# Designs tried in a protein design chat: VH-VL binders against q9c0h5r722to879. Part 13

Target 1, 158 residues: q9c0h5r722to879
Amino acid sequence: WSSESIKKPMIVTSDRHVKKEACELFKLIQMYMGDRRAKADPLHVALEVATKGWSVQGLRDELYIQLCRQTTENFRLESLARGWELMAICLAFFPPTPKFHSYLEGYIYRHMDPVNDTKGVAISTYAKYCYHKLQKAALTGAKKGLKKPNVEEIRHAK

## First folded at step 4 (VH-VL)

Design n12 (framework fv_anetumab)
Fold by ESMFold2-Fast, scan of step 4:
Structure n12 (fold): chain C 158 residues (1-158), chain A 121 residues (1-121), chain B 111 residues (1-111)
Amino acid sequence: as target 1 above (158 residues)
Amino acid sequence: QVELVQSGAEVKKPGESLKISCKGSGYSFTSYWIGWVRQAPGKGLEWMGIIYPGDSYTRYSPSFQGQVTISADKSISTAYLQWSSLKASDTAMYYCARVYASYLRGAFDIWGQGTLVTVSS
Amino acid sequence: DIALTQPASVSGSPGQSITISCTGTSSDVGSYNYVSWYQQHPGKAPKLMIYDVSNRPSGVSNRFSGSKSGNTASLTISGLQAEDEADYYCSSYTDSGTLYVFGGGTKLTVL
């Protein structure tokens, strides 16, 4: 977990556009989780995150690794819950690449045990839900994504 | 022990319907994808489709989309492969198999013994 | 539906090592580490021998090993035994829309 900005993507890329988008994406994730002052309400911040991942295929793995970082050793309960919620939202619209699938699957799997539950946040429940969504998303949306993000679908994914 | 047990051999005529089964035991049936693989006489393996028994979500090979129906009944840990109208070209050995860990791996770790389907006049 | 390319047959003598190739494209073997190998004896179901390019399931002899270079995956069987005589199939995940593709199979004869 971090409250600071990043200077470069967590996944190495030679694409200049992807590098800049990754840094902006990290700020949006922090805004959704309540770790940074938001420029819009949470629903519209989530829409922007999901739209960036859906439209910029090279950003999808970066998005998921950033969510994994922000849900690791996060002691702010509301932030932690929102991080898992955002992961579930994104998995409704696009998967990670097949190359990154094993890492994300393992990360989610490790959190499915109820011993990961903390006061007020049922991490194991979020993880089980995300695990199921990941399996379906990767199967149908490996290249293009499942569907274009919209406000109605994001409300349903919460 | 973990095993998949398939229904017995079938001899059918063109135009007849058929439903064959694959029963899992010794593991959490709803936690693993089940795939169907076909092997025509003297030919190689070809995958037909997979199902996630927990919610019956299916994905088919394009070659088999619309030709067969894959389903599952989680209450009795059984997956099914069904034809509405058989053709002579459906003559083959049909295997069900459990998908190891993730369906992206495409690794089938536990196999049923196979169901031989013969379609002839 | 282009299958992965395997030699139709390969042969060896007891105690020798043999290698079976499996050649695909950048949409499958060349881009992903999701390659599996199966052994099939006559009249029997296939048995998983290798998954994720080089990993062995429990109970599979260490005489079987897998590797990959570029678009080609390989299964190597060392210390060849009569019981290894079987058909061998490779398979891979593919991003081309078919989800999985199988190789055409290789008949191994132990002479």
Scores: ipSAE 0.007, ipTM 0.562, lowest interface PAE 12.0, mean pLDDT 85

Design n13 (framework fv_anetumab)
Fold by ESMFold2-Fast, scan of step 4:
Parts: structure tokens; sequence; C-alpha cells
Structure n13 (fold): chain C 158 residues (1-158), chain A 121 residues (1-121), chain B 111 residues (1-111)
């Protein structure tokens, strides 16, 4: 977990546009999780995150690894819960690439045991939900994604 | 202990129906996919299909689509493999296995002991 | 349904290292890190030895290791022991329409 901005993507890329988008995406994730001041309602911040991942296919794996980082050793309970919530939201609209699938699945699986539950946050419950969403997204995903994000679907996916 | 326990050996005649079982214990049954793998006498392993017990969603190998039915009853942590009409070519050892990770991208980490099905006249 | 290519048999002496290959295409082994290896003793169910190319489950000896180069995944068994004598199967995810495939199997003989 980090409260600071990033200067480069977590996944190495030579595309300068993807590099810039990844850094902006990280700020949006921090805003949704309450670790950075947001100028918009949380639902609209989540919509922007989901829209970036849906519209920029090369950003999808970067999005999921950033969420994994922000849910690792995160002792701010509200932030931790919102990080898992945002992962579930994104999995409603697009899967990671097949090559990244095993890493994300292993990460989520490791958190399904209740021994991982932190004071006030049932991590195992969030992880089980995300695991189910990931399986479903992997089955129905297309190169374009599952469906275009919208506010109504995000409210329902939470 | 995490384990899968399968029903006992079956001896059947061609045209008969059969349903074999695979019972999970020691883990959250609804949170793992269950796969079925066939091994004909003296042959290798052949994937048949998978089920997610939480909502009974199934995927079949193209070779087995329409040949068998996979189902599950999550209230008793049991998955099933069923034939409406057996053929002599169905003679094989049938394994159920839990899938660690993804359904088809995961690994078969816990295996049942196998159910031997013999179909002869 | 397309089987991955494994040698039918391999052999080695106690204490030696042996390697079993598993060759596919760019639709499976060459493009994805979803390769697993299984050990099967006569009359027994298969046992998972390696998953995700190189990861070992709890309880599997560190004498077993997995790797991949191009279209070929490899299982290496170091310090070969009599108990290692078994059939070994590889498997991989495939995007070629069948979703999951197994190799034909390799019989390991410890001489």
Amino acid sequence: as target 1 above (158 residues)
Amino acid sequence: QVELVQSGAEVKKPGESLKISCKGSGYSFTYYWIGWVRQAPGKGLEWMGIIYPGDSYTRYSPSFQGQVTISADKSISTAYLQWSSLKASDTAMYYCARIYGSYLRGAFDIWGQGTLVTVSS
Amino acid sequence: DIALTQPASVSGSPGQSITISCTGTSSDVGSYNYVSWYQQHPGKAPKLMIYYVSNRPSGVSNRFSGSKSGNTASLTISGLQAEDEADYYCSSYTDSGTLYVFGGGTKLTVL
C-alpha cells in the first residue's frame, strides 16, 4: 500500500500514452479509496476508473495490479474495504488479460481464508465475491470488454 | 483434511443410465470449480468438463458435450457425472478434482480416488 | 483436445537429474503461464506436482522444478529416487477452442 503518487506504471510499457494514463489512474484509485481528496462523488470516480479500463485495453492489467498493491498491507480500514469494492466494480465490466489472470486469481484466492480478516473488515468475504466476479468475467469477456460502464451498473455492482 | 471422496465402482450394460458422485469435505465447496477427468484403460488423462457448485454453471469439453451431464448439490457438497445411455466405449476410470485458481486455467490440486466404470454385455 | 507432446519414456539412475519436456504451440504453452504437472503411480489418482509453470504445492519436494522456454515446458527432477518412478502428465490452458489440454504422458523409469 502507498499514499504517494507514482511516477511510472507498475507493469513495464514502452507506450508513453499508457504510462501517463497509468499514473492518472493511480490518483483516481486513491481518490475512490479515500486516500486522496476527490473533486467528485465516489460513484463518479468509480465510473471514471471503470471507463478508463474499459476504453484503454492496454491499461486493464495495470489497473488490477495497482488495486492489488493498494489492498496489500493497508491498515486504513475504510480504504482497504473500498479497494476491494473497486476491484469488484471493475470485474463487472472487463477481465484482465489471460496472461495476467493467474496472478490476479492467486492474489484473490490467498485472501479467501477468514484468517486474513482484519479488525472491522471481512477481507475473506470481499475476496470470495471478487473471485466469483473474476471467474464470470473471464468466461464472458471479449476483446472489447463485457459492457460499457455506466452509473446504474456501478451502483448495482457494489 | 481437504478431500474428495467418490462413489464406488460400477458394472453396467450398454444402454443403462448411471450417475456417479464426488463429495468434498474440509473446504468451502461452493468456492472452487470441480472438474471431471477420464482415463481409459492404459490411456492418458482426458478433461471432460467443469462445474462451479455455487451456481451450477457448467462448461464441457467439445468431445463430451451432449455425452454426459455434470451437476452439483451444494447443500451436501457433492458433484455428479451422469450418462443417460452408456456405451462400451465409456469403460474408464473417472476422476473428480478440485480446481485451484481459474476454471480451465487453474490446476487440479485435490483429486478423488477415482470411480471405475465398466460397461460390458 | 489437442494433446501436448511428451516423450513416451525417460530413464535415469538414482542421484541423477532428468528432464521431461512438454511441447505445445503459441495457442497454449508458448503464450500462457498456465502449465501444470501431475505424477501418477500405478493404481493411484494423479498428484499435482507443479502449477503455473514453476510453483510447487505444499508437501512437494524441492527436487521437482518447472520451467518454460518458447513452446516447451519442462519438469526437472533432481536427486532422482526410486519413489519418483511413475507416469508424468503436463497440462495447459489453450485458446485453440478446447480450453484445456493434457499431454500424452511420460513413463519415468529409475534404473
Scores: ipSAE 0.000, ipTM 0.498, lowest interface PAE 16.3, mean pLDDT 83

Design n14 (framework fv_anetumab)
Fold by ESMFold2-Fast, scan of step 4:
Structure n14 (fold): chain C 158 residues (1-158), chain A 121 residues (1-121), chain B 111 residues (1-111)
Amino acid sequence: as target 1 above (158 residues)
Amino acid sequence: QVELVQSGAEVKKPGESLKISCKGSGYSFTYYWIGWVRQAPGKGLEWMGIIYPGDSYTRYSPSFQGQVTISADKSISTAYLQWSSLKASDTAMYYCARVYGSYLRGAFDIWGQGTLVTVSS
Amino acid sequence: DIALTQPASVSGSPGQSITISCTGTSSDVGSYNYVSWYQQHPGKAPKLMIYEVSNRPSGVSNRFSGSKSGNTASLTISGLQAEDEADYYCSSYTSSSTLYVFGGGTKLTVL
């Protein structure tokens, strides 16, 4: 976890547009989690995160790795819970690439045992939910294509 | 009962390879991180690395990165510590231990009995 | 790697209380409540005595207690008994690259 901005993407990319969007995405993730000041309410910040991942296909793996970073060694309980909520929201709209799927699946799996729960946050409950959402997103995305995120579906997803 | 059982003592020469084991029983092996801790003769405890057996994700102490390999075979509930080329300075007692809960806790609640590795010419 | 600072030795008499200190930095003991204490008798594996600063595992005597103030964690053993004679190690999670750091160890002698 980090409270600072990033200078470049966590996943190497030669795409200038993806590089710039990755840095802006990190700020939005911090805003949703309460680690950075936001002018919009959390629901609309989540909509912007989900919309960026949906619209910029090359950003999807970067988005998930940023969420993994922000939910790792995060001692701010509300921020930690919001990070897992945001992962669940994003998984409602798009999966990572097949190449990144195994990494993300392993990351989520490691958090599914209740002994990993911290005081005040049921991480295992969030992780189990995200695990099921990941499997569903991978299957649905391959077969039916992906729908654009909207506020009501985000409200339902969390 | 929950326990970790380690392989027996080893006597090796410098340059030889070695792989020691740590078998868990009485609990869901894939749910807990396993750490390796070294204790040189007459010295204190030093952490070497941890592994999550469910996906074999590892983290090493910088002092041991590249010096050893930690692995696990979840089908037989066993973690391993391996050297490609032993040095005399590797002579030590090696413990495996289970981490209670999140790796953040760093609380090693169940320990193996230790494997004494002696490297001499 | 970088050891937490413990006194090399402490001593006490049966029935007395002794305290062992464990001093780190703001990147470990000072910032996180992930401090553990281990007891090691000669020729034996370490035993977890305290975790998360002050919690006792099942089966550990309530004579053992832990606390923390600033960058220093402390293990207190009350009603000291001969069987408490052992080496004691503290450890802490650290935000540095080492992940965990151990103290140098303290030899407790019961006089």
Scores: ipSAE 0.007, ipTM 0.554, lowest interface PAE 11.1, mean pLDDT 85

Design n15 (framework fv_anetumab)
Fold by ESMFold2-Fast, scan of step 4:
Structure n15 (fold): chain C 158 residues (1-158), chain A 121 residues (1-121), chain B 111 residues (1-111)
Amino acid sequence: as target 1 above (158 residues)
Amino acid sequence: QVELVQSGAEVKKPGESLKISCKGSGYSFTSYWIGWVRQAPGKGLEWMGIIYPGDSYTRYSPSFQGQVTISADKSISTAYLQWSSLKASDTAMYYCARVYGSYFRGAFDIWGQGTLVTVSS
Amino acid sequence: DIALTQPASVSGSPGQSITISCTGTSSDVGSYNYVSWYQQHPGKAPKLMIYDVSNRPSGVSNRFSGSKSGNTASLTISGLQAEDEADYYCSSYTDSGTLYVFGGGTKLTVL
């Protein structure tokens, strides 16, 4: 977990546009989690995060690794809960690439054990939900392609 | 404890229809992809298609698209492979197998015992 | 093209080590770490020996190991035993639209 901005993506890329978008994405994730001042309400911040991942395919794995970082060793209960919530929201609209799928699946799976629960946050419950959404996202992406995010669906996804 | 049990051997004539089954037990059937793999006599393994039993979504190998139908009945934890009109070239051993994790892995961790299909005139 | 390339046969003596190669393209083995290896004895269903390039399922001997370099994955069997005599198949995820592609198989003979 970090309260600071990033200067480069977590995943190495030579694409200048993707590098810039990754840094902006990290700020939006912090805004949704309450770790950075937001210019919009949380629902619209989540919409922007989901829309960036949906529209910029090269950002999808970066987005998920950033969420993994922000849910690791995070002792702010509200921030931790919102991080898992944002992961569930994003998984409603797009999966990670096949190259990253096993890593994300393993990360989520490791958090399904109740020993990961903290006072006030049932991490294992969020992880179970995210695990099911990850499997469904793989199924849905293969079937009809990815559905564009919208406010109503984001509200129902969390 | 976790196993896939397939239906028995079939002897058919060209032009006949056939539906073979693969029943899962000891795990959550709707949570895993099921694949079908063909092995012609003396030949190697050849992937035919997969199905997600939770909503019956299927994906076929291009070589088998339109040649077979894969389906599942989640109420009895059973997947099916079906031909509308068999050909002599369909003579083969047919395996069903469970996919470990997401379909991207392609790791078939639990296999049925196989169903031998013989098509001759 | 779409099939992974394996040698048709390989042989060794009890106690020796052998390696079976599996060569693909940048659309499968070269780009993804989703390589599996299967052992098949005559008249039996295949058995998963290795998944995700180098991981062993529970119950598989540590004499079996997997690796990958570029477009080529390898299965190594150390301390060969008579019961290792079987056909071995590799497979990989592919982004070429086929989802999975299998190798042609390698017949391992132990003396």
Scores: ipSAE 0.006, ipTM 0.535, lowest interface PAE 13.3, mean pLDDT 84

Design n16 (framework fv_anetumab)
Fold by ESMFold2-Fast, scan of step 4:
Structure n16 (fold): chain C 158 residues (1-158), chain A 121 residues (1-121), chain B 111 residues (1-111)
Amino acid sequence: as target 1 above (158 residues)
Amino acid sequence: QVELVQSGAEVKKPGESLKISCKGSGYSFTSYWIGWVRQAPGKGLEWMGIIYPGDSYTRYSPSFQGQVTISADKSISTAYLQWSSLKASDTAMYYCARVYGSRLYGAFDIWGQGTLVTVSS
Amino acid sequence: DIALTQPASVSGSPGQSITISCTGTSSDVGSYNYVSWYQQHPGKAPKLMIYDVSNRPSGVSNRFSGSKSGNTASLTISGLQAEDEADYYCSSYTDSGTLYVFGGGTKLTVL
C-alpha cells in the first residue's frame, strides 16, 4: 500500500503512452479508495478506471498489479474495502492477460480464507466474488470479446 | 479535542453580503473534507456543498451552485460560506461538518454548533 | 433535489425497541453502503449515530444499530430511554449529482 504517486509503471514497458497512462491510473485508483482527493464522485472515478483498462489493452495487467499493491498491508479499513470493490468492478469488464492470470488468481485465492477478515471489512467475501468474476471474465474475453464500461454496469458490478 | 467552532448569529437585510466561518481544531484540517448543511426554520437538513481545505477544491449541490461560495484558509484552519446578496429565503441555521475519513462520500462525524442567519427587513 | 423517505413520527415506551426506516432508490441507498444516521435534540447540532449502514462511532451506545435491505435502511433503538427523544435523519451518498441526500427526518417521542 502507498499514499505516494508513482513515477513509472510497476510492470516494465518501453511504451511512453502506457507509462504515462499507468501513472495517471494509479492516481485514479487512490482517488477511488479515498487516499487522494477526488475531482469526481466515486462512480465516475470507477468508470474512468474501468474505461482506461478496457480501452488500453496494454494497461490491464498494470491495473491489476496496482490494485494488488493497494490491497496489500493496507491498514486503512475503508480504503482496503474500496480497493477490493474496484477490483470487482474492473473484472466485470476485462480480464488480465493469460500470462498474469495465475498470479492474480493466486493473490485473490489467498484472501478467500475468513482469517483475512477485519472488523468492518469482509475481505473473504470480496475475494470470493472477485475470484468468480475473474474466471467469468477470462472465459468471456476469450470467446466473445469485451463490452465497453458504462455507469449502470458499474452499479451492478460492485 | 477535535471540534469545529462557527461564527456567531447574524441579522441581515435583503441584498447585503455575508461571510460566516467554521474553525477546526484538534486535528489535521487539510486532511478532511468540510461540508455545509442548511436547516430552514422547522425544516430538515439540506446538503449545500463540500470543500477539501488542502487545495480548496469544491463541489456544490445543484440547488446551491451559484447561490453561495465555499472557501477555506488552511493557514488558520478555517472554512467559509459566503453570499454576495442575501434573500429572505436564506434565513436558516447553517452547520459546517467534517467528513469522516479521507473519502468524499463519507459520513459527517464532527459538527459545528451552527450559525443562525436571519434575513429580514 | 431528491430526499430519502422517512416516517414523520414514531413513538415508543421506555425499555422497548423502535425502528425508523429510510427508503431511497438504486441511485443511493439501493446501490451504496454509505448510509448514515444523525440524532438532533432541540436547539442543538446533529450528532452522528451510525455510519456506513451499521457502524457506530466511538461513544455511541450499542442500543443504536443500523441495517439495510434493498432500497431501505433502518435505524433500531433498543432499551428506549427518555433522552432518545429527538429528531432522527438518515443520509446517503447519491450518484444523481448531489453527492449527498438527507431524509425528511423522524420525530421520536418517548412515552
Scores: ipSAE 0.000, ipTM 0.507, lowest interface PAE 16.2, mean pLDDT 84

Design n17 (framework fv_anetumab)
Fold by ESMFold2-Fast, scan of step 4:
Structure n17 (fold): chain C 158 residues (1-158), chain A 121 residues (1-121), chain B 111 residues (1-111)
Amino acid sequence: as target 1 above (158 residues)
Amino acid sequence: QVELVQSGAEVKKPGESLKISCKGSGYSFTSYWIGWVRQAPGKGLEWMGIIYPGDSYTRYSPSFQGQVTISADKSISTAYLQWSSLKASDTAMYYCARVGGSYLRGAFDIWGQGTLVTVSS
Amino acid sequence: DIALTQPASVSGSPGQSITISCTGTSSDVGSYNYVSWYQQHPGKAPKLMIYDVSNRPSGVSNRFSGSKSGNTASLTISGLQAEDEADYYCSSYTDSGTLYVFGGGTKLTVL
């Protein structure tokens, strides 16, 4: 977990656009989680996060690894819950690449044990939901194209 | 420029219904949450609930869940607070307020002028 | 649920400094930096004075400052002026199910 900005992506890339978008994405994630100032409401911030990941395929793995960092050793209960909500939202619209799938699946699976629950946040419940979303997104993405994010589906996904 | 304007004072009898309004102007109404805050005579502030006007998603304080209905009409940039059957204990000043930034902040940055509701026999 | 704890009243003289406390729990003030302070003059709507513990909105005098230590947030007003006489409310985000919780309010009298 981190309250600071990042200066470069967590996953190495030579694409200047992807580098810039990755850094902006991290700020949006912090805004949704309540760890950074935002002018927009949380639903609109979530829409922007999901839209960036949907539209910029090269950002998808970066997005998920940023969410994994922000839900690791995070002792701010509301921030932690929002991080898991945002993961569920993103998984409703796009999977990670096949290369990253196993890592993300393992990360989520490790949190499905109730021993990971903290006061006020049922991490295991969020993780189980994310696990099912990940499997569905991977299957749907392989079979059909992915649909563009919208506010109605975001409200339903969280 | 950015402001919330509330409907005028109301005098009602117990059992009557009431719907008060809060109209936003000078900003994107559908981009900010609107909260309702109650203040009984001589008492402090208490949060009642909140609505996101873009899709009418609502959250209520447990104390007010089932006691009032919060709604919004984005076509006229107006939020509403409604009672089906008023009680004398509903006598209070009611404020609407915009949540600045994410609602996790809890900061109400723009407030309406208030609507005084008096319920007496 | 009960409100955040504030003193019912405080008083000071023009030019002095006063501090108003706001005490909560680990479910609100102690765990989150989402504390705001509101000023309310008689017959008027509340006005946001401080948000996110210590930040001032544009137009709010730098005589107003906020801080937090453990479960207690504080509003400090320096160089007291007659127009500061008002009720002051703190508020915090809470994870206990209510989303927002307010303090009971403090009446500031400038003597």
Scores: ipSAE 0.005, ipTM 0.500, lowest interface PAE 15.4, mean pLDDT 83

Design n18 (framework fv_anetumab)
Fold by ESMFold2-Fast, scan of step 4:
Structure n18 (fold): chain C 158 residues (1-158), chain A 121 residues (1-121), chain B 111 residues (1-111)
Amino acid sequence: as target 1 above (158 residues)
Amino acid sequence: QVELVQSGAEVKKPGESLKISCKGSGYSFTSYWIGWVRQAPGKGLEWMGIIYPGDSYTRYSPSFQGQVTISADKSISTAYLQWSSLKASDTAMYYCARLPGTYWRGAFDIWGQGTLVTVSS
Amino acid sequence: DIALTQPASVSGSPGQSITISCTGTSSDVGSYNYVSWYQQHPGKAPKLMIYDVSNRPSGVSNRFSGSKSGNTASLTISGLQAEDEADYYCSSYTDSGTLYVFGGGTKLTVL
């Protein structure tokens, strides 16, 4: 977990556009989690995060690793819960690439044990929900393609 | 019991058409991918293509695109592999196998017993 | 006609440990943790022994283990038994357009 900005992506890339979008994405994630001042309400911040990941395929793995970082050793109750919520929202719209799927699946799986629960946040419950969403997103993306995010669908992704 | 049962051995002449089958039982047939794998006599394994029976979406190996047709009939939990015109080089054992979950993981967990296809003369 | 590189044969005695290598490229084994290993006895269909580099399906002996380093995945069989005599194939996801690639196969002989 970090409260500061990033200067480069978590995943190494030579693509200038992906580098810039990764840094902007990290700020949006912090805004949704309450760790950075936001210009918009949480639903519209989540919409922008989901739209960036949907629109820029090269950004999807970066998005998920940033969420993994922000939910690791995060002792701010509200921030931690929002991080897992944002993971679930993004998984409603797109999976990570095949290259990153095992890493993300393993990360989520490790948090399914109730020993990970902290006072006020049932991390294991969020992780189980995200695990199911990940499997469904991967199947849907491989089979039917992915639909563009919208506010109504984000609200119902919980 | 979860199983895949394939049709029996075939002996054909070059130029003939052929359709072999793979019937799933003991699981939700429309929820898993079915793949076809070829093994020429004394040779290794080659994947040919996969199908999602729920909507018949297919992916083919570039080597087999246009050479064969993969299809499925979900009403009888059966997948098919078809040739319009067989060649002697199509002589091989053909296996069907199930893929659980994401197709890119490539872990074929349940296999049919195989269908031997011999094309000669 | 393209395949992951495996030794054609390997041999061992009962109780010994043996290792079979599977070498690919950055388009498959080197970049992805989607490596599977299959055992095939003569006249039989292949059986999944390992998936996702190191995971065993239910019912597969813990004598079988998988690992990966760089572009090379390895299958290790410990406490070798007569029934382990078979052909072993590795496979991997590939981003090169073929979706999956298989190794050429390794014949294990138990002496």
Scores: ipSAE 0.000, ipTM 0.505, lowest interface PAE 16.1, mean pLDDT 85

Design n19 (framework fv_anetumab)
Fold by ESMFold2-Fast, scan of step 4:
Structure n19 (fold): chain C 158 residues (1-158), chain A 120 residues (1-120), chain B 111 residues (1-111)
Amino acid sequence: as target 1 above (158 residues)
Amino acid sequence: QVELVQSGAEVKKPGESLKISCKGSGYSFTSYWIGWVRQAPGKGLEWMGIIYPGDSYTRYSPSFQGQVTISADKSISTAYLQWSSLKASDTAMYYCARVYGSWRGAFDIWGQGTLVTVSS
Amino acid sequence: DIALTQPASVSGSPGQSITISCTGTSSDVGSYNYVSWYQQHPGKAPKLMIYDVSNRPSGVSNRFSGSKSGNTASLTISGLQAEDEADYYCSSYTDSGTLYVFGGGTKLTVL
């Protein structure tokens, strides 16, 4: 978990443009989680995050690793709950790459144990939901072409 | 709602300068590339250039490098397309559009267009 | 210059299907999955219909589909309706000197 901006992507890339987009994506994630001031409502911020990941296939793994970071050792309960909500929203629209799938699946699976629950946040419940979304997204995903995120779909995701 | 709103139509004479605008709303303006696309009367679409508003980094089509300047003011979520000296051949509809994702992405949200007419 | 080749016109009857081709090179369509299609009605701004070869934006009818084989991308419109009558443009990322190239456009007439 971090409250500060990132200066470089979590996943090393030589693509300068992807690097810039990854840093902006992190700010949007912090805005949705309430860790950074936002000019737009949370639903619209979630739409921007989901749209960015949907449109930039090269950012999908970066997006998920950033969400994993922001849901690790996060003692701000409201932020933690929103981080898991955002993961569920993103998984409704696109999977990570096959190379990252096993890592993300393992991360989510480890949090399905109720021992991970904190007061006020049922992490295990969020993780179970995300696990099912990940499996579905992997089966229907990027190869068939995914529909653009919209406000209605985000409301249905969580 | 996510939208791009462009400045109004312009009628100019050759040699005059011009700056048209494209204002974004309903999204994080600094997180998306903005592109400019030209369409001459009765002709097809032609890409001019893109800008990343977060740091004002620009890339131009070789045909438009040195012919126009693309800029952005992130404090008011506005991108600009500017000519120092207009020519009759600049008569066209000019669209701004948001690039969906990386600079390799599609143009997903378009402005309504600014008609520029250059004649004596 | 126009880098992607499209037929100048295509026509079909209501309820039928038509396909518009977009042929490039290994520097664009042949090597990259950054192909998009735009619909433009007279006097209106273009509308994104397909991105990344075969993906539809929200709100675009499933009658529109995209595909690619080698250097040629295709837009297929099934169940033709009168409102489909428009100009259609393909576009692709390119690694040759410019970031984007457009096709010359195809006028679709619904007879």
Scores: ipSAE 0.000, ipTM 0.460, lowest interface PAE 21.7, mean pLDDT 82

Design n2 (framework fv_anetumab)
Fold by ESMFold2-Fast, scan of step 4:
Structure n2 (fold): chain C 158 residues (1-158), chain A 121 residues (1-121), chain B 111 residues (1-111)
Amino acid sequence: as target 1 above (158 residues)
Amino acid sequence: QVELVQSGAEVKKPGESLKISCKGSGYSFTSYWIGWVRQAPGKGLEWMGIIYPGDSYTRYSPSFQGQVTISADKSISTAYLQWSSLKASDTAMYYCARVYGSYLRGAFDIWGQGTLVTVSS
Amino acid sequence: DIALTQPASVSGSPGQSITISCTGTSSDVGSYNYVSWYQQHPGKAPKLMIYDVSNRPSGVSNRFSGSKSGNTASLTISGLQAEDEADYYCSSYTDSGTLYVFGGGTKLTVL
């Protein structure tokens, strides 16, 4: 977990556009989680996060690794819960790449044990939900094209 | 103990400016959102806006956007609600309250005692 | 304008259970589990009784419980006591642009 901005993507890239987008994405994630000021409401911040990941395929793995970082050693309980909520929202619209799928699946799986639950946040419950969303997204991506994010589906994914 | 202490009652005339205060103690002031809630005489609760004192970011209810200014001074753990020009319709009890956790939750867990503002000619 | 609908009044006798409803829409209560309940005695500031639909803050009696079904959240007070006589307000997060909405309030009379 970090309250600071990032200066480069967590996944190496030589594309300056992708690098800039990754840094802006991190700010949006912090805004949704309540760790950075936001002018838009959480629903619309989530829409922008989901739309960036949907529209820029090269950002999908970066988005998920940033969410993994922000849900690791995060002692702000409300921020932690919203980080898991945002992961579930993004998984409603797109999976990570097959290479990153195994990493994300393992990350989520490790948090499904109730030993990970902290005061006020049932991490294992969020993780189970995200695990099922991940499997569903991977199956849908294999058989159909991915749906464009919209406010109504984000509301439903919460 | 965690508490919010508000400034005392005010009696003003229409057109006058006013700034009321809400001082937090017993917790990390910059770590919690503070909201302002209005209650007109004999009426219910109306949310006006919130502020994050750590960076002074504000969010207003559409009904109060442009009608009031919310600010905070983190060096003295104090939030403010301000009018540039009061109207008789501003007569109400004004509460400040701390938001439990994220602003998404909207759970006001600690309340100030209230500041009664009376605006009459 | 009242964004969330509550009955204007409810009444009960000591030891009885009463329930206060709070009805919204799919933009607030129906879609989000961010419902809070407040108790207000005359001349006093409101007190948070329930948050996140059904969670009690430390120090709030377990006689107070919250629930939700569809677009309606409910506050139930069991073992009603004279000091429970107060106004009760619900509130919810809303995605309709106002961030938070309150109910009109319910006056509880303990007879």
Scores: ipSAE 0.006, ipTM 0.499, lowest interface PAE 16.8, mean pLDDT 84

